# VH-VL binders against q1lvf0r505to673: the designs that were tried, part 1

Scores and structures below are computed, not measured.

Target 1, 169 residues: q1lvf0r505to673
Amino acid sequence: RDDEGWKGKQRDDSSVPVQWSPSSGEISLISEDYFPIYFVAPDKFLHNQLLSYGQNLTLNFRIQRHDARLSAEDVVLEGSGLRVAVPLIAQGNSYPGEETQTFVFRLHDTTDYPWRPTIKHADFQKLLYNLTSIMIRGTYSAQSAGYLDNVSLVTARRGPGTPARWVEK
Structure headers, positions and changes below count from the first letter of each chain, unless a header shows other numbers; antibody chains are not in Kabat numbers.
F, E and O stand for the ipSAE by ESMFold2-Fast, ESMFold2 and OpenDDE, each averaged over both directions (binder to target, target to binder). V2 = 0.75 x the mean of E and O + 0.25 x the DockQ between their complexes.
[cut] marks letters that were taken out.

## First folded at step 1 (VH-VL)

Design a01 (framework fv_anetumab)
Fold by ESMFold2-Fast, scan of step 1:
Structure a01 (fold): chain C 169 residues (1-169), chain A 117 residues (1-117), chain B 111 residues (1-111)
Amino acid sequence: as target 1 above (169 residues)
Amino acid sequence: QVELVQSGAEVKKPGESLKISCKGSGYSFTSYWIGWVRQAPGKGLEWMGIIYPGDSDTRYSPSFQGQVTISADKSISTAYLQWSSLKASDTAMYYCARGEWDYFDYWGQGTLVTVSS
Amino acid sequence: DIALTQPASVSGSPGQSITISCTGTSSDVGGYNYVSWYQQHPGKAPKLMIYDVSNRPSGVSNRFSGSKSGNTASLTISGLQAEDEADYYCSSYTSSSTLYVFGGGTKLTVL
């Protein structure tokens, strides 16, 4: 196994090295300051993900230091010119720690599973239909590291007799 | 980057068997349908059938039911279209395409099959 | 057999708009909102231009638009350009035992 195409980036789109640890099966990002750096998902998680609507994005994550500072944009989805994000603790997830935890984010647009900014139901589905980016913030403290493993995006099976994709009314 | 790569052109004689392939990359192969579309020389597109590689659910157009076999090997992200006995009328371009059950967003380059005596 | 009816050919000049029709029945185009349109250049594989009647995939020019009225779906190409010269096929879900059906195709010539 390797980093399977995961990349690192800063907000200005500059590249950040991603490290692979064979012994732990994790990828990692290292930061010298509080400015956000992100793990960027490879193409296998992207493009037409409309069947992921209402399903879970799941990841195993831990941090080097316990003093995490969250933001509004710790997990970011981009597609069809649209962008939505959540803090890492959104949807009932616990604060990150030095021990690996499982974080679960439902790709749904109701108030129970808010992504921000609030966009129309049809626009959330347009975003997922042409998903161009999934970013997961990698570091939450100055002079620190974050470790990511087991990222999974669930897709519902679609077939004849299944209701039409959830599109605008 | 999503890509479907098909096997190379084939020249066969009537009565011979043939199996052509379509290899997917850059996406979750088991999460999308793979469809097969035929185009005879100078003619339009004809729907042949589809397979969902995750569970091998396969659907055929009535015109092709029993005429061809569609299969997939998810361990190597490859779908197949197979004939047990080719006819001259099977001469055509064959496309594989990734998609939902009701449309296809990425297409292979095509495999030209020529059946002549 | 082809179930959906398209004109065999259509022509236009650069900068003009053209429309290609796709006529079916209440068991396909008229009964459902599952119409797609494909562009095929000579010697190339088809490319998805429109899906679900009027939705456009990423990377497809907004000069291409789709609509439907009754049993007829339409593809409209505005601001016609030389590279639009191609064959265009409509496709629809059908409630018959044939899951999908293609139109006969329309050759667009840019004069």
Scores: ipSAE 0.006, ipTM 0.457, lowest interface PAE 10.3, mean pLDDT 84

Design a08 (framework fv_anetumab)
Fold by ESMFold2-Fast, scan of step 1:
Structure a08 (fold): chain C 169 residues (1-169), chain A 121 residues (1-121), chain B 111 residues (1-111)
Amino acid sequence: as target 1 above (169 residues)
Amino acid sequence: QVELVQSGAEVKKPGESLKISCKGSGYSFTSYWIGWVRQAPGKGLEWMGIIDPSDSYTRYSPSFQGQVTISADKSISTAYLQWSSLKASDTAMYYCARLEYSGYDWAFDIWGQGTLVTVSS
Amino acid sequence: DIALTQPASVSGSPGQSITISCTGTSSDVGGYNYVSWYQQHPGKAPKLMIYEVSNRPSGVSNRFSGSKSGNTASLTISGLQAEDEADYYCSSYTSSSTPYVFGGGTKLTVL
């Protein structure tokens, strides 16, 4: 499996080791406390992702311990000087468990669990047009691990390198 | 069986127009991009451009922008490469190949057999 | 130049291992995990051997492996066989105006 390029970081941007498990094909982060540690997406997920507007970010995730403590900023997107985040359970996703689950996040400004802070249609499109960061919280308990696999950023067809632009409506 | 079948060899004179074809079969034609790759005699592979057959959106290499036109007709699962006016330097083998865009993938997994185009006076 | 740099030729004997390099920039090989390798026998269309740096399509021998370090990708062929004699091309996605680029190609001779 090609897992190279994923990084781990804390809120202060300090690096945390990402571990690779060849037997399960997962990457993992390990925490000693309840402070969040994030998986940071490699460059292949970034830049012009305007065609992902209205589409899904999906990921397979599991935790070592069942006592997950969620945050408002479990999944974070940054681009064009803008930042938005949602909790892991946003948009009907179930609480994480020790068994692998698929988590789905719609990239849209109107959902049942909206991206926060409140973002307008045109600004969400501007963020995706110049996406600079995707972070996925990897640890939810003290002295525990989180495991990530099969991250997919769905796009409307037109392929990488397609010159899309944001629109106001 | 999944395959791409290209039109037969062409012998042309400078200044003539030409349109060669690449027909897909055994798969959903609109679910894959079609790319065109040139190989001049004894030379390496050069990417020319790609087309999404579902909406005919194209991307060209800067070296081929304005020199060729790539098009597709999804009703007959066929992509095309066209010249309005051929030059002797267009003599080459032309391959079509399909590309699956899964959000991760930039690889051509199925290739046509090639169309040899010879332009001489 | 937008082409990726490969050695023009490499040679090996049956049973040996050889490695072919493919060097680009931070805007292609170094910036993305979209490196592919193609094998071309004389008179035939290219065949995909490796995609996304190190993944092998079904039906491709496990003697073929891919890797990347910085701006250089590598194709390694172990247990070299006569049938491996061919031209090998690397390719990569690029963030420049050309979204896909090939290397110059390497002729492998099995002696």
Scores: ipSAE 0.000, ipTM 0.470, lowest interface PAE 16.1, mean pLDDT 83

Design a12 (framework fv_anetumab)
Fold by ESMFold2-Fast, scan of step 1:
Structure a12 (fold): chain C 169 residues (1-169), chain A 120 residues (1-120), chain B 111 residues (1-111)
Amino acid sequence: as target 1 above (169 residues)
Amino acid sequence: QVELVQSGAEVKKPGESLKISCKGSGYRFTSYWIGWVRQAPGKGLEWMGIIYPGDSDTRYSPSFQGQVTISADKSISTAYLQWSSLKASDTAMYYCARRGYSYGYNFDYWGQGTLVTVSS
Amino acid sequence: DIALTQPASVSGSPGQSITISCTGTSSDVGGYNYVSWYQQHPGKAPKLMIYEVSNRPSGVSNRFSGSKSGNTASLTISGLQAEDEADYYCSSYTSSSTPYVFGGGTKLTVL
């Protein structure tokens, strides 16, 4: 309990245990090798998240060792068969360290917010409309650990003119 | 287990219509894109188009836009590729394939192929 | 449209290593880490061998490895075996509206 349904997975979908620390309120993933392991978000972050378009995904994160090796796919969104990813340091975020930092990722398809591959706004909205996965890379070194808490997916209030679905020919 | 099963070989004359099928099983059909790939005799692979069965969003290669119609019936987990009027140049092996290894941009499972022969 | 550039043929002897190149542009191979490699035996459907440049699906031999430098992706097959004789195709992501472009294919002959 209190891992709140978060799971740990490698890219081949094999499961890795997620640990919970009551004293710090963090979940953690531990690595013994260099292969990346991801925190996988529980159902409460998924499905119709169209109201999160143009809003922030925020998380608090720290690592056991200061020698992290980043990749192009440290934060991954999947939905409606589409997939986009960013490095952890994207959008002005700092390099991770042993002290907890807040990381902020805007969910938008403009060049200022470089989710890759670059997709059209209609496709980004389609991805969020049926969000099936949020993955946050938890391990960045061999013989190491990553610690995650306070993950938040911000939603806008409903407004006039917000499209339910947008399709371009 | 994931499987894509395609309809059998077809022998047609120019001008005839044709609709071939690709049935998915062993996974949630509406959650994965299905692509169609053509291979002319002795030639390489050519992407034709893809469809997301959950909402019928369809994307075509410019080379095949207007030449074929891709559709899907999610109630029977089946995707279709259709010609209104076949040409001899449509003679080829046609593969359907499921998009996505971990929902990526690849084709992780392929149907066995449908050979279409168009000759007079 | 355009196909990615692959050599038409490559040959090797059992036990050797061979490499097949796949060259595109900064808008496909060079721009994204979404390069896949497919193996096709005569009369059979293609099989995914490598995805996202260098990852192997479960069940694919570790003799197959992928890499990328600039606009060129490479498939390397080590410890070449007779069963490896096949056509090999690369593919890359280009855009959400036209998500696939294939290479012209390479016929691998095991001599």
Scores: ipSAE 0.007, ipTM 0.615, lowest interface PAE 9.5, mean pLDDT 86

Design m01 (framework fv_masavibart)
Fold by ESMFold2-Fast, scan of step 1:
Structure m01 (fold): chain C 169 residues (1-169), chain A 117 residues (1-117), chain B 110 residues (1-110)
Amino acid sequence: as target 1 above (169 residues)
Amino acid sequence: QVQLVESGGGVVQPGRSLRLSCAASGFTFSSYAMYWVRQAPGKGLEWVAVISYDGSNKYYADSVKGRFTISRDNSKNTLYLQMNSLRTEDTAVYYCARDWGEYFDYWGQGTLVTVSS
Amino acid sequence: QSALTQPASVSGSPGQSITISCTGTSSDVGGYNYVSWYQQHPGKAPKLMIYDVSKRPSGVSNRFSGSKSGNTASLTISGLQSEDEADYYCSSYTSSSTWVFGGGTKLTVL
């Protein structure tokens, strides 16, 4: 594989290069200051994702060092003029480290560690119906790196007695 | 496998210049900050310089500021140290090393620089 | 900043444990969890033994462990073996965005 269209972005919308590592299959972001840099998902993860409601966003992630400074907005979703975010450790996820871990975020308004700001059921579905952005914070300390792989957004509905699959209207 | 190979060391007189090279292989060179570290004969380790992954940021030890310049060519997977106005106290084995979060995870074999009259 | 303070030498017998200290200030060892330790055999390049105070890279024996209390980091080597005889250096990131090394400790295994 390659970087598959993933971009790097700071809060001021400035672009940051994403690196691809063929040996590990990861993309990476490197920070030289304390400002966070986010991985920005390519178009294939966006648009009508209503059928991902109640399903998982899953990612494999590691950092260069263990002393990550988490925030309230480590994973960010935007759509239909709405915006929600969670810290990386939300919903029972472990603290990031040098060893690759799988992070799982349920796309639901009633999870134990809910998306913030507080969002109603209908508004969460409205956000997913027209998803315009998924951002995953890649850097958690000054002069550090974050490594991302295997990002999956389940966009399928499970039929009675069948595996989940995408259904077009 | 990660490899770093230094070259360019030798014997020079005080006041002259040398350029050291470090050839990197086995990893995506352009994704890592790189260091130069030196060790005088029979003495301890001393950090000399660091350069960011893209070459935009550089930091130097006070002992070499204004005399040494760190640079890199990501298209050639090569790190450089330009050493000007050399002094006898610059005599040392010079190592290049890869950054992995403010520590030196892989080191080259070193190249000896001797500054003598 | 100035170099970190290590004892010049330590010694132990095979099977014993020894500890090497590395003392800095609140602007380096005390201010960050960015302490690393390196082993150097005569005529060889340094090898990373411990990073981020207490973490071991792949291939380093669990006989090597690191810790920190205040401004002092420590490297402990248990079950001493003859091949552990080497120079050991600590290093830390500093608040000035520089890197400093300790003066080094020569470990003799008697």
Scores: ipSAE 0.000, ipTM 0.478, lowest interface PAE 15.9, mean pLDDT 83

Design m02 (framework fv_masavibart)
Fold by ESMFold2-Fast, scan of step 1:
Structure m02 (fold): chain C 169 residues (1-169), chain A 119 residues (1-119), chain B 110 residues (1-110)
Amino acid sequence: as target 1 above (169 residues)
Amino acid sequence: QVQLVESGGGVVQPGRSLRLSCAASGFTFSDYAMYWVRQAPGKGLEWVAVISYDGSNKYYADSVKGRFTISRDNSKNTLYLQMNSLRTEDTAVYYCAKDLYDEGYFDYWGQGTLVTVSS
Amino acid sequence: QSALTQPASVSGSPGQSITISCTGTSSDVGGYNYVSWYQQHPGKAPKLMIYEVSNRPSGVSNRFSGSKSGNTASLTISGLQSEDEADYYCSSYTSSDTYVFGGGTKLTVL
């Protein structure tokens, strides 16, 4: 049983158990009502993520019921005292369904579905430089469940650089 | 410019039916939950019903459960409230309202339509 | 009947501050951060003033602020102006997937 440190939380900060399924490799949150419950990312996704600016947060997600109620704050980033959020369907993502889909969120201040509240380049980089929280809404219906897998925060690749002359190193 | 315009109110006898409509414009209607809220003359606000963005989920106040039915037509940007078995205590101005974040915050309200249930 | 308790009336003079309380239970105000406040002038539809306990919509004066402690939410209006004279209602989501309003508070600006 390995939730890899993911936690479940409601908006009132109350803790909700995260379930782990060894057969599917998914973690899940179970809802009894329409009150949203979020998956909260473990430490390995946090702190200095400046090299993720302009790259993608990707996740595999599915739900048990077809009656999802979307919000403006389905994916939430916090860092350096700043907070931004988008709906799950932002940036061309499809509505969630019972079949697993890949959701992609670009970490950039200029997108077709922008992060809210409006954030400029320098502040988005400040947020990512000291990322303190990533929350992904896991429940969208009463008496239902949401399943999360394969969360990835992509980091920009460094080029080989220009070698310095050894005498002037 | 968000606009909500209610219609269909009037004077009706107890035990009869009435259907209210709410025409929405200025936002993507199919992305938001919608509400009916009423206010009896000289009294406070009372939530009546909610419908999810796609119409799959509906919740009602206990006072109207089994008598009122909320519905929507996303192709026409229109919200409805079918009111059956009307009682004198259903007399009120009925407002339709839009949800801000699908969390029960009524960010825009219509002007209201008056329903009078009188013998 | 409304489940949330508000004082029937409050009054203040121009430039003063007033606070309106909204008391519920752990199944509504105390259990969730889903408290909102509405202003209603006579003969008009309500207007959202505060949502999620303390957030202001665009266009609402910073003279309006919200807070919550336990089962009681509060709306504070500073620098009272004559146009603030209105009825004020609190609202909360409940554990039964319903919504409730307070009984309303009539604010008189003397």
Scores: ipSAE 0.000, ipTM 0.477, lowest interface PAE 16.3, mean pLDDT 83

Design m03 (framework fv_masavibart)
Fold by ESMFold2-Fast, scan of step 1:
Structure m03 (fold): chain C 169 residues (1-169), chain A 120 residues (1-120), chain B 110 residues (1-110)
Amino acid sequence: as target 1 above (169 residues)
Amino acid sequence: QVQLVESGGGVVQPGRSLRLSCAASGFTFSSYGMYWVRQAPGKGLEWVAVIWYDGSNKYYADSVKGRFTISRDNSKNTLYLQMNSLRTEDTAVYYCARDSYGDYEAFDIWGQGTLVTVSS
Amino acid sequence: QSALTQPASVSGSPGQSITISCTGTSSDVGSYNLVSWYQQHPGKAPKLMIYDVSNRPSGVSNRFSGSKSGNTASLTISGLQSEDEADYYCSSYAGSYTYVFGGGTKLTVL
């Protein structure tokens, strides 16, 4: 196995190489400066993710250097022409460190630190219904690296009352 | 050294248009969100508009929606404010300001301001 | 009228400590830990003094501190000096990438 389709990019959409470490099972991004670079999720995390509404995006993450500089846009979701973002420490997550931590982000319009910009319930569901991008900031300091593993987009199980056909109007 | 320099201010009649520019230097302009903030003579600060680092999203104060347009040219390291249908209450010093490194939380670095006077 | 309420003026003597309040609503100061404070000397551009409620930019004296309780944020200046005489403005994120400012407080160092 390799990077499993994960890509890297800068804010200006230019490509950044993603490294794979078979010994640790992690992918990594390396920075030369303080400007954000992101892990970009592969297609298997995208498209109709409406069943993830109210559920969690979880990830295991660590950094090379402890002098991290956080941003309001460390975790970014895009879909249906909408975009929302949160800092890595949002929703009670701990500050990143050199030891692997699990970060948890609830996909809901009511949270301790809400997704920005403020988004209505219906619009959050529209975004998740046609999810086109999940980006996770990979580096938080100059001349540093970030390591990502075990990313999971939790999906609610279909209940007995789930309609055979679902349409949003 | 980080610097923002506004220009384009002047005296203009009500109902007319004016375009302001803000030239950025000393930092990677394309990595930062930018703001316009104004201050009427003898009054307080009022946020006017924000534009994301890549120009993809723009937000405005209710007082200027439909009349003002914020834009940027990252290849020229320049921020713009197109002001249409100007009113006497738009008279103010207009500052451009840099976002605190993509946080959209604070007005980190400010320019010196450019005076816009809307009068007959 | 400004969205955030500040006292019009505050005064103190050199070496004294003063506090400036900034009161908003549950839709801005009460909802977000995204409050910043700015110092403005006459004829000059504002300068960022505090961001994210209590954080100082590099180069800002530790005599300046910020806090928040409910819908009210506060800027405290200890060991007042003559150069602190200026107008002080608070600002808060107000949701959906919109921002509000306070009316400003004129600090006089007697």
Scores: ipSAE 0.005, ipTM 0.516, lowest interface PAE 12.8, mean pLDDT 84

Design m04 (framework fv_masavibart)
Fold by ESMFold2-Fast, scan of step 1:
Structure m04 (fold): chain C 169 residues (1-169), chain A 120 residues (1-120), chain B 110 residues (1-110)
Amino acid sequence: as target 1 above (169 residues)
Amino acid sequence: QVQLVESGGGVVQPGRSLRLSCAASGFTFSSYAMYWVRQAPGKGLEWVAVISYDGSDKYYADSVKGRFTISRDNSKNTLYLQMNSLRTEDTAVYYCAREGYDFWSGYDYWGQGTLVTVSS
Amino acid sequence: QSALTQPASVSGSPGQSITISCTGTSSDVGGYNYVSWYQQHPGKAPKLMIYEVSNRPSGVSNRFSGSKSGNTASLTISGLQSEDEADYYCSSYTDSSTLVFGGGTKLTVL
C-alpha cells in the first residue's frame, strides 16, 4: 500500500524518488541514464542482524528492459565500517527479466559466489551485528525502470539457553 | 551468574543533571548491547536508550533525545546514563538491562533498579 | 511516542488458559518480528518470558506461548497457577528505530 520507508539513491548519495504502484504492490526506480541507482532499505532491515548470519536475503524483482548491465555491486551490505557486495546473479540467481523472479542471497562468507571484497566469517558477523545499510540496484539500463517487492531478511531462531552473541570483542 | 547493579540515583531538582552507572558481572560485557528502561511509580515500563556492544550505535526514546546520553566502558564492565535538563516526569526507577537474543527484542537480564526523583 | 494497547486487566482460575493481547500498527507490531513479553511481580525487576514473537528463554515454562496475527501479538498462559499473578508487558521495535512498551496487563488468578 505504500513504499514502507524504502528510499532511492544515486552513487553520489543524491536522493532519487521511489514510486509505489498500488495495482502491482511494487516499488520502482526509473533511470534517465546508465549510472546505477539503488533502493535503500528502511530501518526494519537494519541494526543487529547477527541472527541472519547463514540465512537468506530474498527479494522479488523485475526490469523493464532485458538489456540489463550487471555490476559487482548490485546488492550491497554495510555495517561496522565494513562493506560487501555481489552481482544480482550471484549464488545461482537467474539473469533479471521482464517477468518477476525471486532472488536469494545467503548471508555467509563461504558461499559458492562469495560477497566481495573477501571477508572473514568474524568480520561478516561484525558487519551484520551493526548493519547500517542494505542497497539493491534498481535500474540496469538507461531510460528504464526496475520493480521491487517482497524483500525479506530471514532471522535464525536460536533455542532457549543459547548465547545471543558468539563473536566477542 | 549474570549480575547488573545500578547506582547513582537520588533526589534532584528540575533542570539539574545526574549520572547513573550499571556495573555488570558474570558475562562478557563487551559482547552485548545494553539498555536503560525506566518505570515511574505505579506506572508501566518505558524504554529510554540502547547502546551497541562496541558503543558505535546509540538510540534514544523521543522523550529523552537531546537530554540523555548513553555510554559504556568495556574495560570496566560499566554502562552509564548521563541525564541532563531533568524534568519532574523523569521521576522513575531506572533499570539496566542486557540484550537477550537480538538488539531489538528480549532483554534477558535486568538489574534491581535505582530510583531517580526529580522534585522541587 | 505511542504505547502499544493491552487490556488493563485479565483474570482466570487455576488450571485455565488466558490470553493477553498487544495491539500496535504496521509500523511496529505488524511490521516486525521483534515482539517481547515481560512478567513483573510487585517490587521486582521484569523477567523476559517471550522474545521474537514466540521464542522462550531457558527456564521459562512451556505454559507460556506467544503468537502474532497482523498488528496484534498475543501471550497465552495455559495451566494457570497462582504464581502467574503479575503484571505483563509487551514490547516492540518501531519504524523510528525505537522500542515501545504496552501499558501493561494485571493478571489476577482467582
Scores: ipSAE 0.000, ipTM 0.462, lowest interface PAE 15.9, mean pLDDT 84

Design m05 (framework fv_masavibart)
Fold by ESMFold2-Fast, scan of step 1:
Structure m05 (fold): chain C 169 residues (1-169), chain A 120 residues (1-120), chain B 110 residues (1-110)
Amino acid sequence: as target 1 above (169 residues)
Amino acid sequence: QVQLVESGGGVVQPGRSLRLSCAASGFTFSNYGMYWVRQAPGKGLEWVAVISYDGSNEYYADSVKGRFTISRDNSKNTLYLQMNSLRTEDTAVYYCARDLEYSSSWFDYWGQGTLVTVSS
Amino acid sequence: QSALTQPASVSGSPGQSITISCTGTSSDVGDYNYVSWYQQHPGKAPKLMIYDVSNRPSGVSNRFSGSKSGNTASLTISGLQSEDEADYYCSSYTSSSTWVFGGGTKLTVL
């Protein structure tokens, strides 16, 4: 199958092709340079995600080259006119490599906050209540590729052992 | 060729306001994060503020939080720093600088600077 | 004081090599590979010499090299020339989404 509705984009909103890898079940972005390009989540991840507050955004990710150049805005959430972001290695995540790793981002506002700019409890919940965008930086090196799979936005009322999955083909 | 030109510096009394501008040319301004960095006479460099490529995020040094506002107008290729409640310790040469992406700490091109003197 | 520690001064003779250190903590130099180095001549704006720990911009002499070990980054200048006499600053991104500079090192070539 295809990209499951995932899009690719640059900062100027210009479209970037998303590729599908049937053998691995991954989607990928390819870069020619170091300019950030992002996977943009399809509609099924968006809108009322209030029950994900205090839970995890989880993704499986790998890169083609291990000379990754990280940024403060590798994972970006937008909703209700608010925007927050974290670097890929936030909250104890490891540097990306050629082998698939699981990256976990807690959706919470603390004094040890994971998301920037600093956001209040009420504003984070407002953002999640009307989530309009999730972007995941797809490439970290020039002339390289990044591969994404198993993106999950977990909810508090799901019960143990059944996280939601939206990129699982 | 990349150029950054600061303007708006001058002599101002404590408690007053001043707005600095940085005119950018030679590159696609809307693709780059931008910084303000200052240097007091005879002292070292101090980061002041940063703004993301689209203006949606900004961060400030603790010394200027609540007093300074960084902004940009991508249609005019111009970066701004609104400085309110100025103090004598804000006296410095103010540089604007370009970053390929927000928060990389890679100030690849700098302007010539504009001097702000806050005197009583 | 500054979050990044540099020696106030360093000196060398033409043709020699010198190294300038930049020491931070795990929340800046240690956890991030976003260390950059700047050269500033009197009365001039700073110039980027090294970015991302060890990379040189186009047009910067290969006599300049950068490295990092733990919480300490280093700038090494080989084959010293009189025009290298300047102030050198290191910079790093921090876990608080701020940017910090070292206190600066005055290089004297004599």
Scores: ipSAE 0.011, ipTM 0.543, lowest interface PAE 8.8, mean pLDDT 83

